# VHH binders against Iron-regulated protein A (irpA), part 26

Target 1, 312 residues: Iron-regulated protein A (irpA), of Synechococcus elongatus (p12608)
Amino acid sequence: LITNQTIQGFVDQVVVPSYVSVAAGATQLEQALQTYQQAPTAANLEAARQAWRVARDRWEQTECFAFGPADSEGFDGAMDTWPIDRQGLKTAAAQPVEQREDSRKGFHAIEELLFAATEPTLSDRQHLVILATDLTKQAQGLVTRWQQASDQPAYRSVLLSAGSTDSAYPTLNAAGTEIVQGLVDSLSEVASEKIGGPLETQEPDRFESFVSRNTLSDLRNNWTGAWNVYRGQRSDGVAAGSLQQRLQQQHPVIAQQLDQQFATARQALWAIPEPIETNLASPRGKVAVLTAQTAIAAVSDTLERQVLPLVQ
Below, E stands for the ipSAE of ESMFold2; O stands for the ipSAE of OpenDDE; V2 stands for 0.75 times the mean of E and O plus 0.25 times the DockQ between their complexes.

## First folded at step 11 (VHH; framework vhh_8cml_1)

Design s1 (from m2 with S31Y; at its last look DockQ between E and O 0.74; V2 from the best seeds 0.00; counts 0 for: pae E 4.2 > 2)
Fold by OpenDDE, look of step 11:
Structure s1 (fold): chain B 312 residues (1-312), chain A 124 residues (1-124)
Amino acid sequence: as target 1 above (312 residues)
Amino acid sequence: EVQLVESGGGLVQPGGSLRLSCAASGFTFSYYAMGWFRQAPGQEREFVALISRSGGSTDYSDSAKGRFTISRDNAKNTVYLQMNSLKPEDTGVYFCAAKRGYKYYPTSASYDYWGQGTQVTVSS
């Protein structure tokens, strides 16, 4: 099922471009926050908030492949730990960001300050710039680890060498397992935790991006990220040698099922009334959220039960 | 069969230390974030610490921060919790848990697998 072309498409058309996009988004956020710091106008605040959303959306498209450097070298933790330590964040403003715990920096630390009920103070604006600078550093670092060799090989090379004797992935299927497992885990997390937790307790503040009211965007981008991996590219269509194409060729029934399930999940996610945080308790909102949860879970289950065994 | 088996609990005086271990089997350990939770008598189970798949990222409850350290050895399929400066309020049953995913660390998340727990008692 998995070929070298599959892995190459995954890495070069999805993973690396996605992380590059994240770094670009982080950079733009940093610039926006610097502008806001220098000129704290309502327009500049809104611009910074929009920049955060753009950067966040791009990051959420990477959740299904947060393995490798993102995990092992702590980039994911530094960028996207949740929940944030609100008390610590407020008291540790003067602490060097590189010395801070993950719960006191990253996307959600910025979110906490940038989307507060009251406008950011001078101190907050300064803090935001520091946080954004670090976020950019982390994002760029992650890109570098995938693209460039240093004391360790570029992770791109690690995956592309799958099946070689010295590779961390001793077989193509090993690499395939990493890819499919990432899809399974991320979508399961979306269904059972990101959506499931708040839905079960009816507590909207349990949504990850509650402060910014950006949770629905996060979830949609989680879907998008998974869809990109499945298709082997970020643009429209199906990449040659992609998981989707290979399944279509070798297991058309499974492929058809997955295609339909992805579509159903998309439809459900985009049918949730905005914002999800304020609609969780409404009759319409509850039904829509549950529908999306069920649809996403179905995708994950099919991947886990029918696709994962094909690569293990 | 999936198993998480905790060990290392016991009776310790305030200010003392314990090192808990959790041995995992029956699933691919390296694909799971691992966590520790605890439950005091009459209280709800609460989050203590979590570590990512590779160990590159960790998270702690406010009570645990600065005193507890979570670590893992993927070669041994084991996660650890080093507990220093223990307090009476740390008394409870400590549970090991496994979660699919990478770096999603909600304190009230759903976890895939749980151990049976090990008793930790801090008393003078």
Scores: ipSAE 0.394, ipTM 0.731, lowest interface PAE 2.1, mean pLDDT 93
Fold by ESMFold2, look of step 11:
Structure s1 (fold): chain B 312 residues (1-312), chain A 124 residues (1-124)
Amino acid sequence: as target 1 above (312 residues)
Amino acid sequence: EVQLVESGGGLVQPGGSLRLSCAASGFTFSYYAMGWFRQAPGQEREFVALISRSGGSTDYSDSAKGRFTISRDNAKNTVYLQMNSLKPEDTGVYFCAAKRGYKYYPTSASYDYWGQGTQVTVSS
């Protein structure tokens, strides 16, 4: 099922452009926070908060390919650890960010300082710039690790060499397994943990981005990232050699089921009223959230039970 | 048939060390984040440590930071907890757990698989 074209499209049409987009968003967030530090007006605060949401949107589209350098070199941990250590974050201001535990930096550390109070303090504004500079460094480092060789090969090259003597992926199917497992794990996490945890406890502050009220956007971007991987591109249409196209050609019943399940999950997820954190308390909001949870779980289940065996 | 089998528990004096091991079988170990939890008599299970699928990231509870080290060997399907400077408060049954992905959660409900536990007793 998996070809070199499948892997190349995944890397060149989805992964690398997504990480470049994240790095651009992180840079814009850093610049907005520098401006806010220099001129702490309400307008500059709102611009910084919006820049965080944009960078967060872009990052959340990458969660289904958080393997490779994102995991092994600690980029995902440094950028996206949740929960954060709120008290430790305050005491960490004097600690060099490179030496901090992951729970004291990244998107959610920035979120805490930027959104939790009506206005960040002077100390918070200084700390926010430090955190955003590190976020930018991590995001740019991840792009570099995928695109450029150094003392290790570019990760693009690692994936494209699948089946070669020197590859971490001894077969094309090994690379395919990584791609499909990423989809399964990301969507399963959305259904069972990101939605399932708060739904089970009925406590809205168990939503990952409760502090900024950004959780619904996170979930919608998780779906979008998975959809882009499945289709092999970020634009409309279906990429040549993509997982979707290969399934349509070789396993059309599975492809039709999966296409419908993705569409059903999108419809359910976009029907949830914003913000998800406050709508869980209403009967209508709870039904909408449960409907989305079920629909997303169905996508992950089909990928795991019917697609994953085809690449193993 | 999934199995997580803990070992390495025992009786140790305060200030001592133990190394716990958890051998995994019946699932693809390298796709799971691994964690350690502990449970004292009459208390809820509490989070101790978590390690990402590749070992690139770790997290610890406040009580474990600086004293415990989680590690993994994906070739041997095994996760470890090196426990130093042990205190009587560390006494309990230590459980190995597996979950997909890397994410710290305050409750044990998000973990897919659990071991049966190994007893650690720090004698005061």
Scores: ipSAE 0.288, ipTM 0.656, lowest interface PAE 4.2, mean pLDDT 90
ESMFold2 (binder alone), look of step 11: mean pLDDT 84; pTM 0.845

Design s2 (from p1 with S31Y; at its last look DockQ between E and O 0.07; V2 from the best seeds 0.00; counts 0 for: pae E 12.3 > 2, placed apart)
Fold by OpenDDE, look of step 11:
Structure s2 (fold): chain B 312 residues (1-312), chain A 124 residues (1-124)
Amino acid sequence: as target 1 above (312 residues)
Amino acid sequence: EVQLVESGGGLVQPGGSLRLSCAASGFTFSYYAMGWFRQAPGQEREFVALISRSGGSTDYSDSAKGRFTISRDNAKNTVYLQMNSLKPEDTGVYFCAAKRGYSYYPTSASYDYWGQGTQVTVSS
């Protein structure tokens, strides 16, 4: 099922470009926050908030492949730990960001300050710039680890060398397993935790991006990220040698099922009333959220039960 | 069968140290973030520490910060919790847990597997 072309498409058309996009988003956020710091106008605040949303959306498209450096070198923790330590964040403004716990930095730390009910103070604006600078650093670091060799090989090379005895992925299927497992786990997490947790307790503040009211965007981008991986590219269409294409060729019934399930999940996610945080308890909202949860879970289940065994 | 088996608990005096271990089996250990939780008598289970799949990231509860260290050995399918400067309020049953996924939210996550727990008692 998995070929060298599959892995190459995954890496070069999805993973690396996605992380590059994240780094670009982080950079733009940093610039926006610097502008806001220098000129704290309502317009500049809104611009910074929009920049955060853009950067966040791009990051959420990467969660289905947060293995490798994102995990092993702590980039994911530094960028996307939730919930934040609110008390610590307030008191640690003077602490070097590189020395901070993950719960005192990253996307959600910025979110807490930037989307507060009251406008950020001078101190907050300064703090935001520090946080954004670090976020950019982390994002760039992650890109570098994928693209460039140092004391360790570029992770791109690690995956592309799948099938060699010296690779962390001794077989193509090993790499395939990594890819499919990432899809399974990320989508399961979306269904059972990101949506499921708040839905079960009916507590909107359990949504990760509750403060910014950006949770629905996060979820949609989680879907998008998974869809990109499945298709082997970020643009419209199906990449040659992609998981989707290979399944279409070798297991057309499974492919058709997955395609329909992805579509159903998309439709459901985009049917949720905005914002999800304020609609969780409404009759319409509950039904829509449950529908989306079920649809996403179905995708994950099919991947786990029918696709994963094909690469193991 | 999935199993998480905690060990290393016991009775210790305030200021003392313990090292807990959790041996995992029945699932692909390296695909799971691992965490420690604890439950005192009459209290709800609370988060203590979490470590990512490869150990590159860790997080701790406020109570654990500076005193506890979580680590893992993927070759041994084991996660550890080094507990230093123990206090009476640290008394409870400590549970090992496994979590799928890449999102890093230790206190709000749903964990897939749990151990049976090991008793830790801090008393003079």
Scores: ipSAE 0.407, ipTM 0.754, lowest interface PAE 1.8, mean pLDDT 94
Fold by ESMFold2, look of step 11:
Structure s2 (fold): chain B 312 residues (1-312), chain A 124 residues (1-124)
Amino acid sequence: as target 1 above (312 residues)
Amino acid sequence: EVQLVESGGGLVQPGGSLRLSCAASGFTFSYYAMGWFRQAPGQEREFVALISRSGGSTDYSDSAKGRFTISRDNAKNTVYLQMNSLKPEDTGVYFCAAKRGYSYYPTSASYDYWGQGTQVTVSS
């Protein structure tokens, strides 16, 4: 099922452009926060909040390929740890950001200072620039780790060497397993933890981006990231050599089922009223959230039960 | 608090068997791939076995293939390592480790949580 074209498309058409997009979004957020610090108008505050949402959207599309450097070299922890240590964040400004616990930096630390109050204080505005500069550094570092060799090979090269006897991926199917497992894990986490946790506890502040009311966007972007990996590209259509195309050719019944399940999950996710955080209060809202949870779990289950064995 | 607690180590003769267990708490066990690593004195920690979060996929080091079996019971939050045909070179401290999701590129650096280890000694 998995070919060199499949792996190259995954890396070059989805992963690398996605991380470049995240770095660009983080840079734009940093610039917006610098502008807000220098000129703290309502318009500049709103621009900074919008820049955070854009950077967050881009980041959340990378969840299903967090394996490798994002995981093993601490980028995911530094950028996306939640819950945040609110008290420690207040005292952390004296501490170099590189030395801070992950719970005192990253997207959710910025979210707290930028969205929790109606207006950030002078101290908050200064701290926000420090946090955004670090976020940009981490996002750029992740791009570098995929594209450039140093004391370790570029991760692009690691995946593109699949099938070499000395490779970390000794067969094409080994690389395929990593790709499919990433899809399974991301979508399962959405269904079981990101949606399931708040549903089980009936506590809206258990939604990951409760402070900014951005959780539904996060979930929709997680779906979009998985969809892009499955199709082998970030634009409309189906990439040549993609997992989707290979399945259509070799296992058309599985492909039809999976295509429909992705579509059903999208329909259910986009049917949830904004913001998701208020939907635990009504039976109608709970049904919408549960419907989406079930639909996303079905995609993950088909990938795990029927697709994963095909790449092993 | 996340905890991984290994048990089942001990002293055995060459050719013997041991079954290691690792009890997990403080996280949703079924969301994690589980691994076993070992470390002999003066050596770097080395990969032994990996099992996917569902248990549907396993990997082994070359030295473990055919002799060791990793398994898990998600209802009991426990991962196991059945070690058969033990050799003196299998001597070391065996560590249980947990990683969110499956990683085919197994290095110790990619694991989120670690146990304290259990000693396995195979005397000649």
Scores: ipSAE 0.000, ipTM 0.254, lowest interface PAE 12.3, mean pLDDT 88
ESMFold2 (binder alone), look of step 11: mean pLDDT 84; pTM 0.850

Design s3 (from r1 with S103K; at its last look DockQ between E and O 0.90; V2 from the best seeds 0.00; counts 0 for: pae E 4.0 > 2)
Fold by OpenDDE, look of step 12:
Structure s3 (fold): chain B 312 residues (1-312), chain A 124 residues (1-124)
Amino acid sequence: as target 1 above (312 residues)
Amino acid sequence: EVQLVESGGGLVQPGGSLRLSCAASGFTFSYYAMGWFRQAPGQEREFVALISRSGGSTDYSDSAKGRFTISRDNAKNTVYLQMNSLKPEDTGVYFCAAKRGYKYYPTPASYDYWGQGTQVTVSS
């Protein structure tokens, strides 16, 4: 099922471009926050908030492939730890960001300050710039680890060497397993934790982006990220050698089912009333959220039960 | 069969140290974030320390910070908790837990598998 072309498409058409996009978003956020710090106008505040949402959306498209450097070198933790340590964040303003716990920096730390009920103080604005600078550093670091060799080989090369002697991935299927497992686990997490937790307890503040009211955007971008991996590219269409194409060729029944399930999940996610945080308790909102949860879980289950065994 | 087996608990004096181990079997260990939780008598289970699947990220409760260290050896399917400067309030049953995926949460309900627990008693 998995070929060298599959892996190459995944890496060069999805992973690397996605991280590059994240780094660009982080850079723009940093610039917006610098502008806001120098001139704290309502317009500049809104511009910074929009920049955060753009950067966040791009990041959420990467969660299905958070293996490799994102995990092993701590980039994911530094950028996207949740929940945040609100008390610690307030007291750590003067602490070097590189020394901070992951719960005191990253997207959600910025979110806490930037989307607070009251406008950021001078101290907050300064803190935001520090946080954004670090976020950019982390994002750029992640791009570098995928693209460039240093003390370690570029992770791109690690995956592309799958099946070679002494490779971290001894077979193409080993690499395939990594990819499919990432899809399974990320979508399962979306269904069971990101949506499931708040839905079960009816506590909207358990949504990860509750403060910014950006949770629904996060979830939709989680779907988008998974769909990109499945298709082997970020643009419209299906990449040659992609997981989707290979399944269509070798296992058309599974491919058809999975395609339909992805579509159903998309429809359900986009049908949720905005914002999800304020609609969780409404009858319409509850049904819509449950429908989306069920649909996303179905995608994950099909991947786990029918696709994963094909690559293991 | 999925198993998490904790060891290393016991009785220790205040200021002492313990090293807990949790041996995992029956699942692909390297695909799971791991955590240590504890439960004191009459209290709810609370997180102590969390570690990502590769060990690249960790998180600690406020009580554990500076005193406890979580680590893992994926080749041995084992997660560890080094506990230093132990206090009487650290007394409780310590549980090892596993969560599938890249992310971890301090919420016990988020975890897929649990050990039977090991008793830690800190007393003079």
Scores: ipSAE 0.610, ipTM 0.829, lowest interface PAE 1.0, mean pLDDT 95
Fold by ESMFold2, look of step 11:
Structure s3 (fold): chain B 312 residues (1-312), chain A 124 residues (1-124)
Amino acid sequence: as target 1 above (312 residues)
Amino acid sequence: EVQLVESGGGLVQPGGSLRLSCAASGFTFSYYAMGWFRQAPGQEREFVALISRSGGSTDYSDSAKGRFTISRDNAKNTVYLQMNSLKPEDTGVYFCAAKRGYKYYPTPASYDYWGQGTQVTVSS
């Protein structure tokens, strides 16, 4: 099922462009926070908050391929650890960011200082720039680890060497397993933890981006990232050699089912009114959230039960 | 059958050290984030330390920071907790737990598999 074209498209049309987009978003967030720190107007606060949401959108589209350097070299932890250590964050302003635990930096640390109060303090504004500078460094570092060799090969090269005897992916199907498992794990996480946890406990603050009311956007971007991986590109259409195209050719009933399940999950997820955190308060909103949970789980279940065995 | 088997617990004096191990079988260990949790008598399980599936990221409770170190060896399907400078309040049953995927959480309910636990007792 998995070919060299499948892997190359995944890396070059989805993964690398997505991480480049994250780094650009982080840079723009850093610039917006520098402007806000220098001129703390309501307009500049709103611009910084929107820049955070844009960078967050881009990051959340990468969740289904958080293997490799994102995990092993600590980029995901540094950028996206949640829950944060709120007390430690409050006292950490003097602590060099490279010496901090992951729970005192990254997207959610910035989220806390930028959104939790109506207006950040002077100290918060100074701290926000420090955090955003580090976020930019981490995002750029992740791009570098995928594109450039140093004491380790570029991760692009690791994946493109799949099927060689000395690769971390000794067969094409080993790389395919990583790709499909990433889809399964990301979508299962959305259904069972990101939606399921708050829904089960009826506690809105169990939503990951509760502080900014950004959780629904996170979930929609998780879907979009998975959809892009399945199709093998970030633009409209179906990439040649993509998982979707290969399934259409070799297992058309499974491909038809997945295409329908992705569409149903999208429809359900976009039908939830913003913010998702408010939806736990009404029966109508709870039904919308349950419908989305079920639809997303169905995508993950089909990938796990029917597609994953085809690459193992 | 999935199994998580903790070992290395025991009785130690305050200031002492212990190294806990958790041997895993019955699942693909490298796809799972791992955690150590503890339970004092009459209390709920509480988060101690977490480690990402590759070992690239770790997190610690406030009480564990600076004293405990979580690590893993994916070739041996084992996660470890090095516990230094032990205090009486560290007394409890220590459980390892496994959660599939890229994210890990400090809440026990998020974890798919649990060991039976190993007793750690810190007393003069």
Scores: ipSAE 0.424, ipTM 0.744, lowest interface PAE 3.0, mean pLDDT 91
ESMFold2 (binder alone), look of step 11: mean pLDDT 85; pTM 0.867
OpenDDE, look of step 11: ipSAE 0.542; ipTM 0.804
ESMFold2, look of step 12: ipSAE 0.313; ipTM 0.678
ESMFold2 (binder alone), look of step 12: mean pLDDT 85; pTM 0.864

Design s4 (from s1 with S54Y; at its last look DockQ between E and O 0.86; V2 from the best seeds 0.00; counts 0 for: pae E 3.2 > 2)
Fold by ESMFold2, look of step 11:
Structure s4 (fold): chain B 312 residues (1-312), chain A 124 residues (1-124)
Amino acid sequence: as target 1 above (312 residues)
Amino acid sequence: EVQLVESGGGLVQPGGSLRLSCAASGFTFSYYAMGWFRQAPGQEREFVALISRYGGSTDYSDSAKGRFTISRDNAKNTVYLQMNSLKPEDTGVYFCAAKRGYKYYPTSASYDYWGQGTQVTVSS
């Protein structure tokens, strides 16, 4: 099922452009926070908050391929650790960011200082720039690790050499397994943890982006990232050689089921009233959230039970 | 059949060290984040440490920070907890746990598989 074209499209049309997009978003967030620090107007605060949401959107589309350097070299931890240490964050301004625990930096540390109060303090504004500079460094570092060789080969090269004994992926199916497992794990986590946890405990602050009320956007972007991987590109359409196209050709019943399940999950996620964090109290909102949970779980289950065996 | 088997517990003096290990089988280890939790008698399980699938990200409870180190060896399907500067309040049963996926949570409800635990006793 998995070809060289499948892997190349995944890397060159989805993964690398997604990480480049994250780095661009982090840079724009850093610039917006610098402007806000120098001119702390309500307009500049709102611009910084929107820049955070844009960078967050882009980051959340990368969840289903957070393997390799994103994990092993600590980028995901540095950028996206949650929960954060709220009390330690308040006192950490004197600590060099590169020496901090992951719970005192990254997207959610920025979220806390930028959104938790009506207005950040002078100290917060200075601290936000430090955090955003580090976020930009991490995002750019992740792009570099995929695109440039150094002491280690570029990760693009590792994946594109699938089928070589020198690669971490000695067969095409090994690379295919990583791609499909990423889809399964990301979507399963959305259903069971990101939605299921807060719904089961009835604690709205168990939603990951409760502070900014951005969790629904996170979930929609997780879906979008998985959809992009499945169809092999970030733009509209279906990429040649993509998982979707290969399934349409070789297992059309499975492909039809997956296409419909993705569409049903999208419809359910986009039907949830904003913000998801306040909908736990509403019976109508709970039904919408539960419907989305079920639809996302169905996509993950089909991928795990019917697609994953085809690449193992 | 999924199995998580802890070992390395025992009795130690305050200020001493122990190294716990957890051997995993029955699932693809590199797909799972791993955690250590502990439970004193009559208490709920308490988060101690977690480690990402490839080991690039770790997190610790406040009581563990600076004293404990979690690590993993994916070739041996094993997770370790190096515990230094042990205190009597560290006494309890230590459980390893496994959670599939990329996002890692310090709550016991998030973990899919649990070991039977190994007793750690720091003399008072």
Scores: ipSAE 0.406, ipTM 0.729, lowest interface PAE 3.2, mean pLDDT 91
Fold by OpenDDE, look of step 11:
Structure s4 (fold): chain B 312 residues (1-312), chain A 124 residues (1-124)
Amino acid sequence: as target 1 above (312 residues)
Amino acid sequence: EVQLVESGGGLVQPGGSLRLSCAASGFTFSYYAMGWFRQAPGQEREFVALISRYGGSTDYSDSAKGRFTISRDNAKNTVYLQMNSLKPEDTGVYFCAAKRGYKYYPTSASYDYWGQGTQVTVSS
């Protein structure tokens, strides 16, 4: 099922471009926050908030492949730890960001300050710049680890060497397993935790991006990220040698099922009334959220039960 | 069969230290974040610490911060909890847990597999 072309498409058409996009988004956010820090106008605040949303959306598209450097080298933790330590964040403004716990920096730390009910103070604006600078650093670091060799080989090379002697992935299927498992786990997390937790307890503040009211965007981008991996590219269509194409060729029934399930999940996620945080308690909102949860879970289950065994 | 087997618990005096271990089998260890929870008598199970799949990220409860350290060895399929400066309030059964993915650390419901637990008693 998995070929070198599959892995190459995954890495070069999805993973690396996605992380590059994240770094670009982070850079733009940093610039916006610098502008806001120097000129704290309503327009500049809004611009910074929009920049955060853009950067966040791009990041959420990467959740299905947070293996490798994102995890092992702490980039994911530094960028996207949740929940944050709100008390610590307030008191540790003067602490060098590189020395901070992951719960006191990253996307959600920026979110807490940037989307507060009251406009950020001078101190907050300064803090935001520090946080954004670090976020950019982390994002760029992650890109570098995938693209460039240093004391370790570029992770791109690690995956592309799958099946070779001494490879971290001793077979193509090993690499395939990594990819499919990432899809399974990320979508399961979306269904059971990101959506499931708040839905079960009816506590909107349990949504990850509650402060910014950006949770629904996060979830949609989680879907998008998974869809990109499945298709082997970020643009429209199906990449040659992609998981989707290979399944279509070898297991058309499974492929058709997955395609339909992805579509159903998309439809459900985009049918949730905005914002999800304020609609969770409404009858319409509850039904819509549950529908999306069920649909996403179905995708994950099919991947886990029918696709994962094909690559293990 | 999936198994998580905790060890290293015991009786210790206040201010003492313990190192817990959890040996995992029956699943791909490196695909799971690993966590520690504890349950005191008559209390609900509470989060203690979590470590990501490849050890790059950790999280701790407020009570554990500064005293406890979670680590893992994927080659040995083992997760550890170094507990220093132990207090009587740390007394309880400590559970090892495995979670797919890398987020939502503090919620026990998010974890897929659980050990049977090891007793930790801190008493003078």
Scores: ipSAE 0.406, ipTM 0.752, lowest interface PAE 1.5, mean pLDDT 94
ESMFold2 (binder alone), look of step 11: mean pLDDT 84; pTM 0.850

